VHH binders against Asparagine synthetase domain-containing protein YML096W. Designs and how they scored, part 28

Target 1, 314 residues: Asparagine synthetase domain-containing protein YML096W, of Saccharomyces cerevisiae (q04489r210to523)
Amino acid sequence: YEVTSEIDLNFTSLSEVSKNLYAVLRDSVKKRVESIHPRHIENSPIAVLFSGGIDCSVIVALICEVLQENDYKCGKPVIELLNVSFENPRTGLFPSDTPDRKLSINSAKTLQNLYPNVDIKLVEVDVPYDEYLKWKPFVINLMYPKQTEMDLSIAIAFFFASRGRGFLTSLNGERTPYQRHGIVLFSGLGADELYGGYHKFANKPPHELVEELTRQINNIYDRNLNRDDKVIAHNGVEVRYPFLDEYVIKLSTAEIPINFKVNKLILRKVASQYLKLDGISSEPKRAIQFGAKSAKMTKDGNKHGTDLLKENRN

## First folded at step 8 (VHH)

Design zb03 (from b03, 23 letters changed; framework vhh_6fv0_2)
Fold by ESMFold2-Fast, scan of step 8:
Structure zb03 (fold): chain B 314 residues (1-314), chain A 126 residues (1-126)
Amino acid sequence: as target 1 above (314 residues)
Amino acid sequence: QVQLQESGGGLVQPGGSLRLSCAASGFTFSKYGMYWVRQAPEKGLEWVSTISGSGGYTYYKDSVKGRFTVSRDNAKNTLYLQMNSLKPEDAAQYYCARDFSYGYEESLWGTSFDYRGQGTQVTVSS
């Protein structure tokens, strides 16, 4: 793919392009919801990897819009928002203290208020350090050929999130155990690569941003997708990637002016103008291993993310 | 087939200078950001510097700012690191690496790359 270098300083164009992106993203989500067996939709939830950020929140809102177009005989359709958070002995942080957990609670409330006809469940997946140690060797084996500390911290976060064993918290603060039932999992993968979500893209001139986004999108399948699919699929879920739809990629790379991608401007516009997601944090993306605090779990957390794992596949 | 080959390392006294080079082949060099990373004996790999694909933006580890300068010649597919006022703590195997970051914290300059060379040794002592 070749990312366009076009710049557009007309505010009317931003709204028009946002409308087109909204339509194409909604179609992408609709195709992926409608490819789920009807029995599963009526009797099983849809799961979403959820950090509370704009990427996954846009996907949740679009799923809600698609679900509301159908008459489900079993009652309210259910969406499971899977939010993972780690106990981190090095920092002394508990799962309730992580940035992603705090953001997810607020974003889930926003979505629940906007879509009262959908049963949106925030599943708080807390990972105690003992549980992390128990499953670490297994995840290292699953993620082969990836062998770095960074790959492990990402893979283990996805492993526990997709496993989906957590809690629901009521308005009075009572926590009830909950297990994921959805067998289809939606992921926001691709949004950062299409719309410039990484912090290094902040304040970049358009020329540099074109170079970086072109590189990122052309390599996404080999770098991220193969690792993530292996780890998530092991827990019996099928992953959907709405942002990696052919038509979404084509529109996003060829037809969205590069200056509309600074700090995910185009996605923030879709979220505010068409999905009423005003108030959700537009802060630059925090990678899952840092937001969930799965990186640098031991007091030896001085290890670089590219360091090879001491424990490897057999 | 991506290939990165470093050269220019050697022995230098404290306060001295060295210029490292990295010859790249097998990919469109100008479309990739590049890193210099280093590893001292029995220590982890640490990030030193980043340069954008165009060469317009450079970033440095705090301890080398003002002493090291990264640059590139896209016509020659070559990356450089000019090292001045070298200190004993700069002694390490130096590698060039191709940027491949997928998250803002992963893109903390050297935390995400897909290829690195064999490295060139820098020793700082009398």
Scores: ipSAE 0.000, ipTM 0.158, lowest interface PAE 14.2, mean pLDDT 77

Design zb04 (from b03, 23 letters changed; framework vhh_6fv0_2)
Fold by ESMFold2-Fast, scan of step 8:
Structure zb04 (fold): chain B 314 residues (1-314), chain A 126 residues (1-126)
Amino acid sequence: as target 1 above (314 residues)
Amino acid sequence: QVQLQESGGGLVQPGGSLRLSCAASGFTFSSYGMYWVRQAPEKGLEWVSTISGSGGYTYYADSVKGRFTVSRDNAKNTLYLQMNSLKPEDAAQYYCAKDFTYGYEESPYGLPFDYRGQGTQVTVSS
């Protein structure tokens, strides 16, 4: 794929391009929901990797729109939002303390209010440090041939999220144990590469941004999908990537002006204009960061994200 | 915009005590975990202690466990480190540090601190 260098400084095409993007994203989600066996969609929830951010929230809203087109025999369809959060001794953060857990709680409430005919469950997947230590060697072996600290940090998050063992928190603060039942998992992978979500893109001139986004999207399979598929599949789930739909990629690379990709402008416009996600699309201080150096969970965390893992024992 | 200012360092004799303070501004203090890190002469940066945003959870390096206590006053935007039974090997420049804000897709581990102060010098000498 080749990312267009076209610039629309007067935002003349913004409305039309936003409408077209909404339409192809909705079709992408619809195709992937409809590919789920009818018995499974009626008897099992749909799971979503959920951070509360705009990428996954757009996917959840589109799944809700698609599900509401169908009549269900046995009550409301169920969506499981899998939000993983780690206890980190180096930082002193507990799962409840992380900004992404707080964002997920607020975004889930927004989605629940918008879609009362869908049973949206926020599954809070808390990973204690001792559980992380127990499973770390297993995940290192499972993600082979990837062997960097960065790959481990992502793989272990997907491992625990897709495992889906967590809690549901009621309005009065009561937490009840919950286990994922959905066998199909939706991921927001591809949005950062298509719409310029990484912090390192924020200050690039248009020609450099074109080159970088072209590189990112063309390398996404080798960088992300191979590793993620191995880890997620181990937990018995099939992952769906709506942003990596052929028509979504073609429209996003060929027809969206490059300046509409600063801070995911085009995706935020779809979210606010077509999905009523105004509170999520206007999030003021989310730290967007990719390729940041991964800090180890132990006190000896001076390694870069590209450094090789010492604990690979195979 | 983020500012961290350490104070309370100085010269103390072995076995003595010092209380370090860190005044924070420019961010919602109670929403972030905080660290104490130190750098001794001829050594690299060493993690000393961490405290969660709520103050409910604390962690310590093995070298200081049982002797140092980290605490915070979220109403005053202030972080503290109470240092007891000081040893010559505790002599270092001590820094207060603020944790990063991160999303799940970026890092499950938690990022290194995104800001630290200028530090306060602790000297332990008879």
Scores: ipSAE 0.000, ipTM 0.149, lowest interface PAE 16.3, mean pLDDT 76

Design zb05 (from b03, 25 letters changed; framework vhh_6fv0_2)
Fold by ESMFold2-Fast, scan of step 8:
Structure zb05 (fold): chain B 314 residues (1-314), chain A 126 residues (1-126)
Amino acid sequence: as target 1 above (314 residues)
Amino acid sequence: QVQLQESGGGLVQPGGSLRLSCAASGFTFSRYGMYWVRQAPEKGLEWVSTISGSGGYTYYKDSVKGRFTVSRDNAKNTLYLQMNSLKPEDAAQYYCAKDFGYSYEESTYGLSFDYRGQGTQVTVSS
C-alpha cells in the first residue's frame, strides 16, 4: 500500500470522500457481522473493544445499522461494549476515574439513545492492582516476542478487556456483575494507521507524513497484530478488524487526501455527518494504555515506553 | 455554514511586521481551536500556529517562535496572527483553519482541521 500525497486545501471533496468512506466501512462491518451465525447473534452478543472514542464508536454505530436491517425472533440484538480501567497506585486513580471510563459512559449513552432497537451494554471491566499483579507474568509470556513496557501496558489492557469480566451500572447507580457472552470481538485497530491518529505535523512536509502513514499500515502485523492476536485469542474470542478490510485500506490509502487524515479528520467527519455522533466526533484520541491507566503502574513509572522489561530475577 | 475569511497580507520588507486577521462565522467560535497554516509556491503545506478555543494555550512552528504571536477575540469571532521580524522564507499564502472538534490543547500541533478559508498572500522582499 502507498498512501497518496494528494492535498485538498479547499475541502471541496471532503463531503464526497466522507460518504465514500462511510459506505466502504459499512460494507466492511456488514461482511464481518454476517459471517457470525444468526443463531449466535440471537443467543450470544457481539462484543466490541470500547474506549468511548471515535474509532470504536464508529464501529458500534455501523454494527447497529447492520443489525437493524434484520428481524430477530428473540428480541433485541445485544452488543457488549468492553471498557477496561485499572486501579493505578502510582497516580492514586481508581477505575472509575480513568479518562476512558468517563468517556465510555457518555459515548455509550449517546449510542443507546441513537439505537433504541439494539441492547447496548456497557461492561465496565475494573482491574484491581492485585489482579494486575497476578496476571502480569502470564501476559508477558503471551505477548512474546514483544518485550517493552509499552507493549506490556497495551497487552494487559487488551487481556482484561477481552476477558470481559466486569459490571453493568443501572440508571439508579446499582452495579451488577457481568461476564462477556459474545464470542466475536470487534476492534478499532487500523484507524490510527489509516487516518492519522495523534501524528505530529510540526516541521513535517506532506511527503514525510505520507511516508510515516505508509510505513505504519504496511507494518501493522509486526507492530500490533502479533501482540494483540496472542493476548485476545487466549480468552476464546474471534477478533474482527473492520478497518483492515482490503477495500477500506485501498480507499483510505489511495483516495483520501493526506490533509484529511491528520488527527482523524476524515473519520470524525464520517462520525458527525453520516452516523450522528456529533459529541463523540469531537473527543480527542487516547491510546488504550493511557486512557485505561495501565501504563506506569508502579513508583518506577518514570520509565519510557520503549524500555525493555526487567527480568524477575530474585 | 462554516465560513472563514483571511485578510491583512501584503508586501513587506525583511524585518517588517504584518498582522493577519481571520473572520469566522457559522459555528460557536469559542469552542474550537484554530490554526494558521501556510503554503509557499512549489512547497508543501506548513503548520504555523495553533490557539485553543479559550486562548489559554498557543503552539508555534519552531522557526517562527518568538517572532509570531497568535491570538483571538471570541467576542468578535476573529483570529489574529501578529508577524514580527519577517524573513524571506515566511513568504507564503496564509490560511486560517477551524479545528474539527473542541479545544484540543494537547493534540493541536497536528493539522486536524474541518474547514479552511481562501487565504491571504504574504510577500517579503526588499
Scores: ipSAE 0.000, ipTM 0.158, lowest interface PAE 16.4, mean pLDDT 76

Design zb06 (from b03, 24 letters changed; framework vhh_6fv0_2)
Fold by ESMFold2-Fast, scan of step 8:
Structure zb06 (fold): chain B 314 residues (1-314), chain A 126 residues (1-126)
Amino acid sequence: as target 1 above (314 residues)
Amino acid sequence: QVQLQESGGGLVQPGGSLRLSCAASGFTFSSYGMYWVRQAPEKGLEWVSTISGSGGYTYYADSVKGRFTVSRDNAKNTLYLQMNSLKPEDAAQYYCARDLSYGYDESLWGLSFDYRGQGTQVTVSS
């Protein structure tokens, strides 16, 4: 794929490009929802990897729009928002204290208020440190050939999120155990590579952003998809990637001016203009391992994200 | 098959200079940012420098800024590190590495890569 270097400083095309992106992204979600057997939709929820950020929230809103086009015999369709959060004894943080958990609670409430005809469940996947230690060797074996501490912190977050063993919290604060039932899982992977938002390059010249986004989208299989598919699939779920739809990628790379990708401007415009996600569209980007606090669980892990795992050093 | 091979290390006196090279193969070299990282026996991995895929943008650790220069020749699939005014503290095994910065906050990790070479040793002493 070739990312365009076109610039529109007057924002003359912003509304048209936003409308076109909304249309192709909705079609991408619709294709992936409609590929789920009707019996399965009626009897099993759709699951979503959920941090509360704009990428996954846009996907949830589009799933809700698609589900509302159909009349289901069994009442309200169910969406399970899988939000993972780690106990981190090095920092003293509990799962309730993580940035992704706090954002997810607020974003889920926004989505529930917008789509009352869909049963949106925020599944709070809390990972105690002892459970992390128990499953760590298993995840290390599962993510092969990836061998770094950073890969482990990402893989273990996806492993526990997709496992989907957590809690539902009521308005009065009561927590009820809950287990994921959906076998189809939607992921926001691809949005960062298509629309920017990586902080390191936010204030750099457009030509540097073109270079970086071109590299990221062309390398997504090697960087992310191969690892994530192995880890998530082990928990018995089929993953869908709406942002990696051919038509979404083609429009996003060829037809969106590069300056519309600073801080994900184009995606935030779609979210606010077409999906009424104004409150969510202003939240900053963070990677899953930092938002869920699966990174740096020991005092010695601070500067060594690329350190080889001890089990793989010989 | 991704391969990275460093060369150019050796023994130099304080204040001396060395030029390290890294020969890359098995991937589209110009599509990746590259790192130089180092490890002394008593320390963990330290980030030294980063260069963008085009070579247009370079970043340096404070400890080497003004003394080291990173560059690349995309036609030759080769990464370079010119090291001037070498100090005893610069003695380490030096590695080149392929940048994997997706989802990464550099201030939090210090570096992010998926492949590195076998390294080349730099010794600074009399």
Scores: ipSAE 0.000, ipTM 0.247, lowest interface PAE 12.8, mean pLDDT 78

Design zb07 (from b03, 24 letters changed; framework vhh_6fv0_2)
Fold by ESMFold2-Fast, scan of step 8:
Structure zb07 (fold): chain B 314 residues (1-314), chain A 126 residues (1-126)
Amino acid sequence: as target 1 above (314 residues)
Amino acid sequence: QVQLQESGGGLVQPGGSLRLSCAASGFTFSNYGMYWVRQAPEKGLEWVSTISGSGGYTYYKDSVKGRFTVSRDNAKNTLYLQMNSLKPEDAAQYYCAKEFGYDYEESLYGTSFDYRGQGTQVTVSS
């Protein structure tokens, strides 16, 4: 894939491009929902990796639109929003205090209000530090050949999120244990690489941004997908990646002007104009390991993300 | 202000060796990982090597592993790339790049990079 260098300074194509992106992204979600056995949809939830941010919220809204096209005889279809948060000794924060948990609570309420005919469950996956220590060696083994501290912090967040052991919090604040039942898991992977979601992209001139986004999307399998797929699949779920649909990638790389990708402008426009996600569409991006607080668990950590889990001086 | 200055490029025959240097200023050098990246004419930017801030951890692109060695001298704020057994495919403009830094919660830990230097040209002629 080659990301286009086209610039539209007058925003003359924004409306048409936003409409086309909404259409191909909705079709991408629809194909992946419809590949789930109809009997499973009637009686089994669809799971979503959920931070409360724009990427996953757009996916949830599109799943809701697709599900609302069907007549369900067994009641409301169920979506499980899997939100992971870590007890982090370095920061002194509890899982309830993480940025992703707070955002997820608010975004889930927004989605629940927009889609009352879908049973949207926010599954709060709390990871105590003792539980993290117990499973850390296992996750290190699963993510091989990836061996950096950064890879571990991301892999362990996805491991616990996809495992899906958490709590549902009722309106009166009561927390009830809950286990994920959905066998298909949707992920927002690809949105940052297609639409410029990383903070570093905001500081690049257009010609450098084209080079960087082209590198990111072409390397996504080696960089992210290989690691994430292994870790998530271990928990017995099949992952769906709507943003990595061939038609979505083709449109996003070839037909969206590069300046529409600063701070995910094009995706935020789709969210606000077509999905009524106005409040969510203004929230800044955070990577999962920082929002869930799975990064830098040691108090005086002199390690950084590129450092290997085992020292390599050969 | 971050400044990176590459040097040491030149013309070599296949099988030859070159040592590239990158002089860094404007930041605390030992606190950041460093990268070597290269770009051949009309080709995309390609990652070559990574070294951690302490110098304790190194990573290489498969095609250069065993032939290239990255190192750093934190007392001199200098990054090095020793290139042995050079092949025609290694001909490119070579850049050093600083690990992208934000506050710890927003850090990408060197999974992404920005090149700041002017680069140094490596030509392998037969």
Scores: ipSAE 0.000, ipTM 0.135, lowest interface PAE 15.4, mean pLDDT 76

Design zb08 (from b03, 28 letters changed; framework vhh_6fv0_2)
Fold by ESMFold2-Fast, scan of step 8:
Structure zb08 (fold): chain B 314 residues (1-314), chain A 126 residues (1-126)
Amino acid sequence: as target 1 above (314 residues)
Amino acid sequence: QVQLQESGGGLVQPGGSLRLSCAASGFTFSSYGMYWVRQAPEKGLEWVSTIRGSGGYTYYKDSVKGRFTVSRDNAKNTLYLQMNSLKPEDAAQYYCAKDFSYDFSESTWGLPFDYRGQGTQVTVSS
């Protein structure tokens, strides 16, 4: 894949490109929803890895649009939004206090209001520190040969999120235990690499931004997908990656001007213009290990993210 | 509200020099990187140079490196492009643009609608 260096300072193509991206993303989601056996859609929820941010919220809205195209015999189709949050002794934060949990509550309410004919459940996956310690060695074994502290913090967040054991919280604060039932899990992976994340790509010169996004998208399997697939698949779910659809990648790399990727402008325009996600489209991107607070959990939390795990050091 | 006004273009002979200026308003100038981009007839927009908000870091298109120098005066909200040893290939309409660090509003990124498409014309005698 080669990312285009074209610039549109007058935003002449923004409306057309935004409309085309919406159409191609919706088609990508539709293919992946419709590849689930019809009986499973009617009888089983669809799960989504959910931080409340723009990437996953766009995916949820598109799933809702696709589900509303079909008639189901009994009740509303169900979407399970799996939001993971860690008790972190280093920061003193409880799961209820993490940035991703707070954002997810607000984003879920927005989506629930927009799609009343879909039963959208925010599953609050709280990970106590003792559970983290219990499962840490197991996750280290699953993610092999990846052996860095950063890989562990991401892998363990995905492990607990995809496991899907948490709570549903009512408006009055009542919490009911809940276990994920969906066997198909949607992920927003690929959006950062295609559209530029706030932290990675903001403030890059055009030539460096083109080079960086080209490198990121061509290396996504080795850097992200290999690790994520191992830990998620262990929990018995099939992962779907709508942003990694061939047509989405081709449109995004070849036809979207490079300046429309600053702070994910093009994705934010799709979200606000076509999906009515105005409040969500203004939120900055945050990596799951930082939003869920799975990074730097011990008193020894001053470790560099690329440092090798103690048990596997040479 | 973001406004960028380019000036300093003109006709110059090969090997000559020009100094382009861009007056900026409507944002905290020193907090944002600035860019020079150009468009020649029958060609798309091409990036020419970047300068970070502090003025401490500059980047250039390979074909202009060593000939062009970008600078800024944050006290005057003004961006400059010093163009030396001009070649016929440098002939284009030159635009200044606000950096990649921009909020969601499209009206705050780059040239305002009223000034978009104006720029300053550089013509190099063949």
Scores: ipSAE 0.000, ipTM 0.184, lowest interface PAE 15.3, mean pLDDT 75

Design zb09 (from b03, 25 letters changed; framework vhh_6fv0_2)
Fold by ESMFold2-Fast, scan of step 8:
Structure zb09 (fold): chain B 314 residues (1-314), chain A 126 residues (1-126)
Amino acid sequence: as target 1 above (314 residues)
Amino acid sequence: QVQLQESGGGLVQPGGSLRLSCAASGFTFSSYGMYWVRQAPEKGLEWVSTISGSGGYTYYADSVKGRFTVSRDNAKNTLYLQMNSLKPEDAAQYYCARDFGYDTFESLYGVSFDYRGQGTQVTVSS
């Protein structure tokens, strides 16, 4: 794929392109929801990898819109929002203290208020440090043999999220154990690469941004998708990637002006204008490993270990 | 500040045994998971074993499972690797490493340690 270098400052164009993206993305979600057997939708939840950010929240909202097109006699359809958070013994942070957990709680409330005809469950997947150490070598072995450069912290976050063992927190603050029941898992993978979600993209000249996004989207399978699919599939779930739909990619690369991708402007516009996710659409993207606290906390520890592993991989 | 010092390496015949030790200082040893990793000549780092801060959880690479045992003495700030039934393929420089924390990994095999020692050489020949 080739990312367009077109620049457009017209608010009307932004709104029209946002409408087109909304339509194509909704169709992408609809195809993937409808590929799940109808009996399973009525009797089993749909799971979503959930950080509370704009990417996954847009997917949840679109799933809700698609589910609301049907009448379900067995009660409300259920969506399981799988939010992973790690205990950090170095900083003393608990899972409840992570940025993703706080954002997920607020975003889940917004979605629950917007879609009262869908039973949206926020599953708080807390990972104690000893549980992390138990499964770390297993995840490393599962990801073998070719993806030695992939981020282990991302793989571990997806592993624990897709296992789906966590808690539901009631209105009075009581936490009840809960296990994922959905066998189909939706992921927001691809949004960062299509819409410029990384902080470092915010101040790039258009030419550099075009080159970077083109590189990222063309490399997504080898770097991210292959890793994530292996880890998630091991837990007995099938993954859906709405942003990686062929029509979504074609529209996003060829027809969305490059300046509409600064800080995910186009995706935030879809969220606010078509999905009523105004509060969520103002939150900046964080990579899953940073928000879940499965990534770096301090600079003190990483100098020698990081340098050694980078030298040995090359 | 943080220091990790390996010892116990040497020459051993195939089928023999060695016990490696790692003396740790400069941090609260019991609060960190620890690794044994190894590097054969002209090869990359290979993960060998992991032990939790409490010592309650231990994990091994398939290539050493059943032959190697990791343990720790938190009162002495010391990590151990008992190696039995040594094979020529086990010959490598062995390093102990302090777990970087699950919050700092960058790759499949993890930028998973922030400090490692100078290593101790294990040679297996007959």
Scores: ipSAE 0.000, ipTM 0.149, lowest interface PAE 17.4, mean pLDDT 73

Design zb10 (framework vhh_6fv0_2)
Fold by ESMFold2-Fast, scan of step 8:
Structure zb10 (fold): chain B 314 residues (1-314), chain A 125 residues (1-125)
Amino acid sequence: as target 1 above (314 residues)
Amino acid sequence: QVQLQESGGGLVQPGGSLRLSCAASGFTFSSYGMYWVRQAPEKGLEWVSTISGSGGYTYYKDSVKGRFTVSRDNAKNTLYLQMNSLKPEDAAQYYCARDFEYGYSESTYGPLDYRGQGTQVTVSS
């Protein structure tokens, strides 16, 4: 793929392109919901990797729209929003203090209010530091041959999310233990690469942004998918990537002007115009490991994300 | 555990036909796009064809368009490649692999971690 260098400074095509993107994203989600075996879809939860941000919230809203097209005989369909947060003894942060946990609570409430006919459960996956230390060597082995600290922080966040052991918090603050039941997991992977959500893109001139997004899209398998798929699959879940649908990629690379990708403008327009998600924060995207605070959890937290892992030297 | 097992290769004369099969297990087959790749003795791995999870969308390397047809039977967790009008250039070890319907190009090859052991296709008289 090559990202188009076309620009539309007067925003004349914004509404039409947003409408087209909404349609293609909805179709992408619909195909992936409908490919779930019939014996699993009725009364079985669908799980979503959830940070509360725009990418995953768009996916949740589209899943809700698709589910509402069908009558499910035995009550409300269930969606499990898996939100991971880590205790960080170096900084003194508890899981409740992470940016993703706070955003996820607010975004989940917005989605619950918009879709009362879907049982949306926010599963708060809290990872105590001792639990992190226990599973760290295991996750390092699962992610092999990836061996950087950055790869570990991302992989371990996905590992605990897909394991799905957490809590449901009621309106009065009571927390009840909960275990994920969904075996199909939806991920927002690809949105940052398609729509310029990565924080480093905000300050790039258009010609550099075209080059960078083109590189990101063509490298997504080597950078993310191989690692994430191995770690997630270990916990018996099968992942779906709606943003990596061929038609979504083709439209997103060929038909969306480059200036509509600054800070995910095009995706935010879809969210506000078609999904009533205009209340969700416009704050810059945080990579899962930073929002979940899994990065820099060790006493030697001054190690950089590209540093090689000491524990994996085969 | 994702497992893929190819079969159906063999020796065929130029212009002949072969049908390759790939038996999949360990994942929800209909949820994933699948593709065929091949490798000749002195060449790198080469993408041949991709099929979407539903079977509704298919993509082919330019040099095999009109000659090869990819299909799948989701009830049997099986992927197929019907190869017609085989040329000496088609001789290779053929592998099936799981993909996420992430784009394609003539030079693209997918995740080798999820490929099978392959099935050999030989084209000679």
Scores: ipSAE 0.000, ipTM 0.106, lowest interface PAE 19.1, mean pLDDT 73

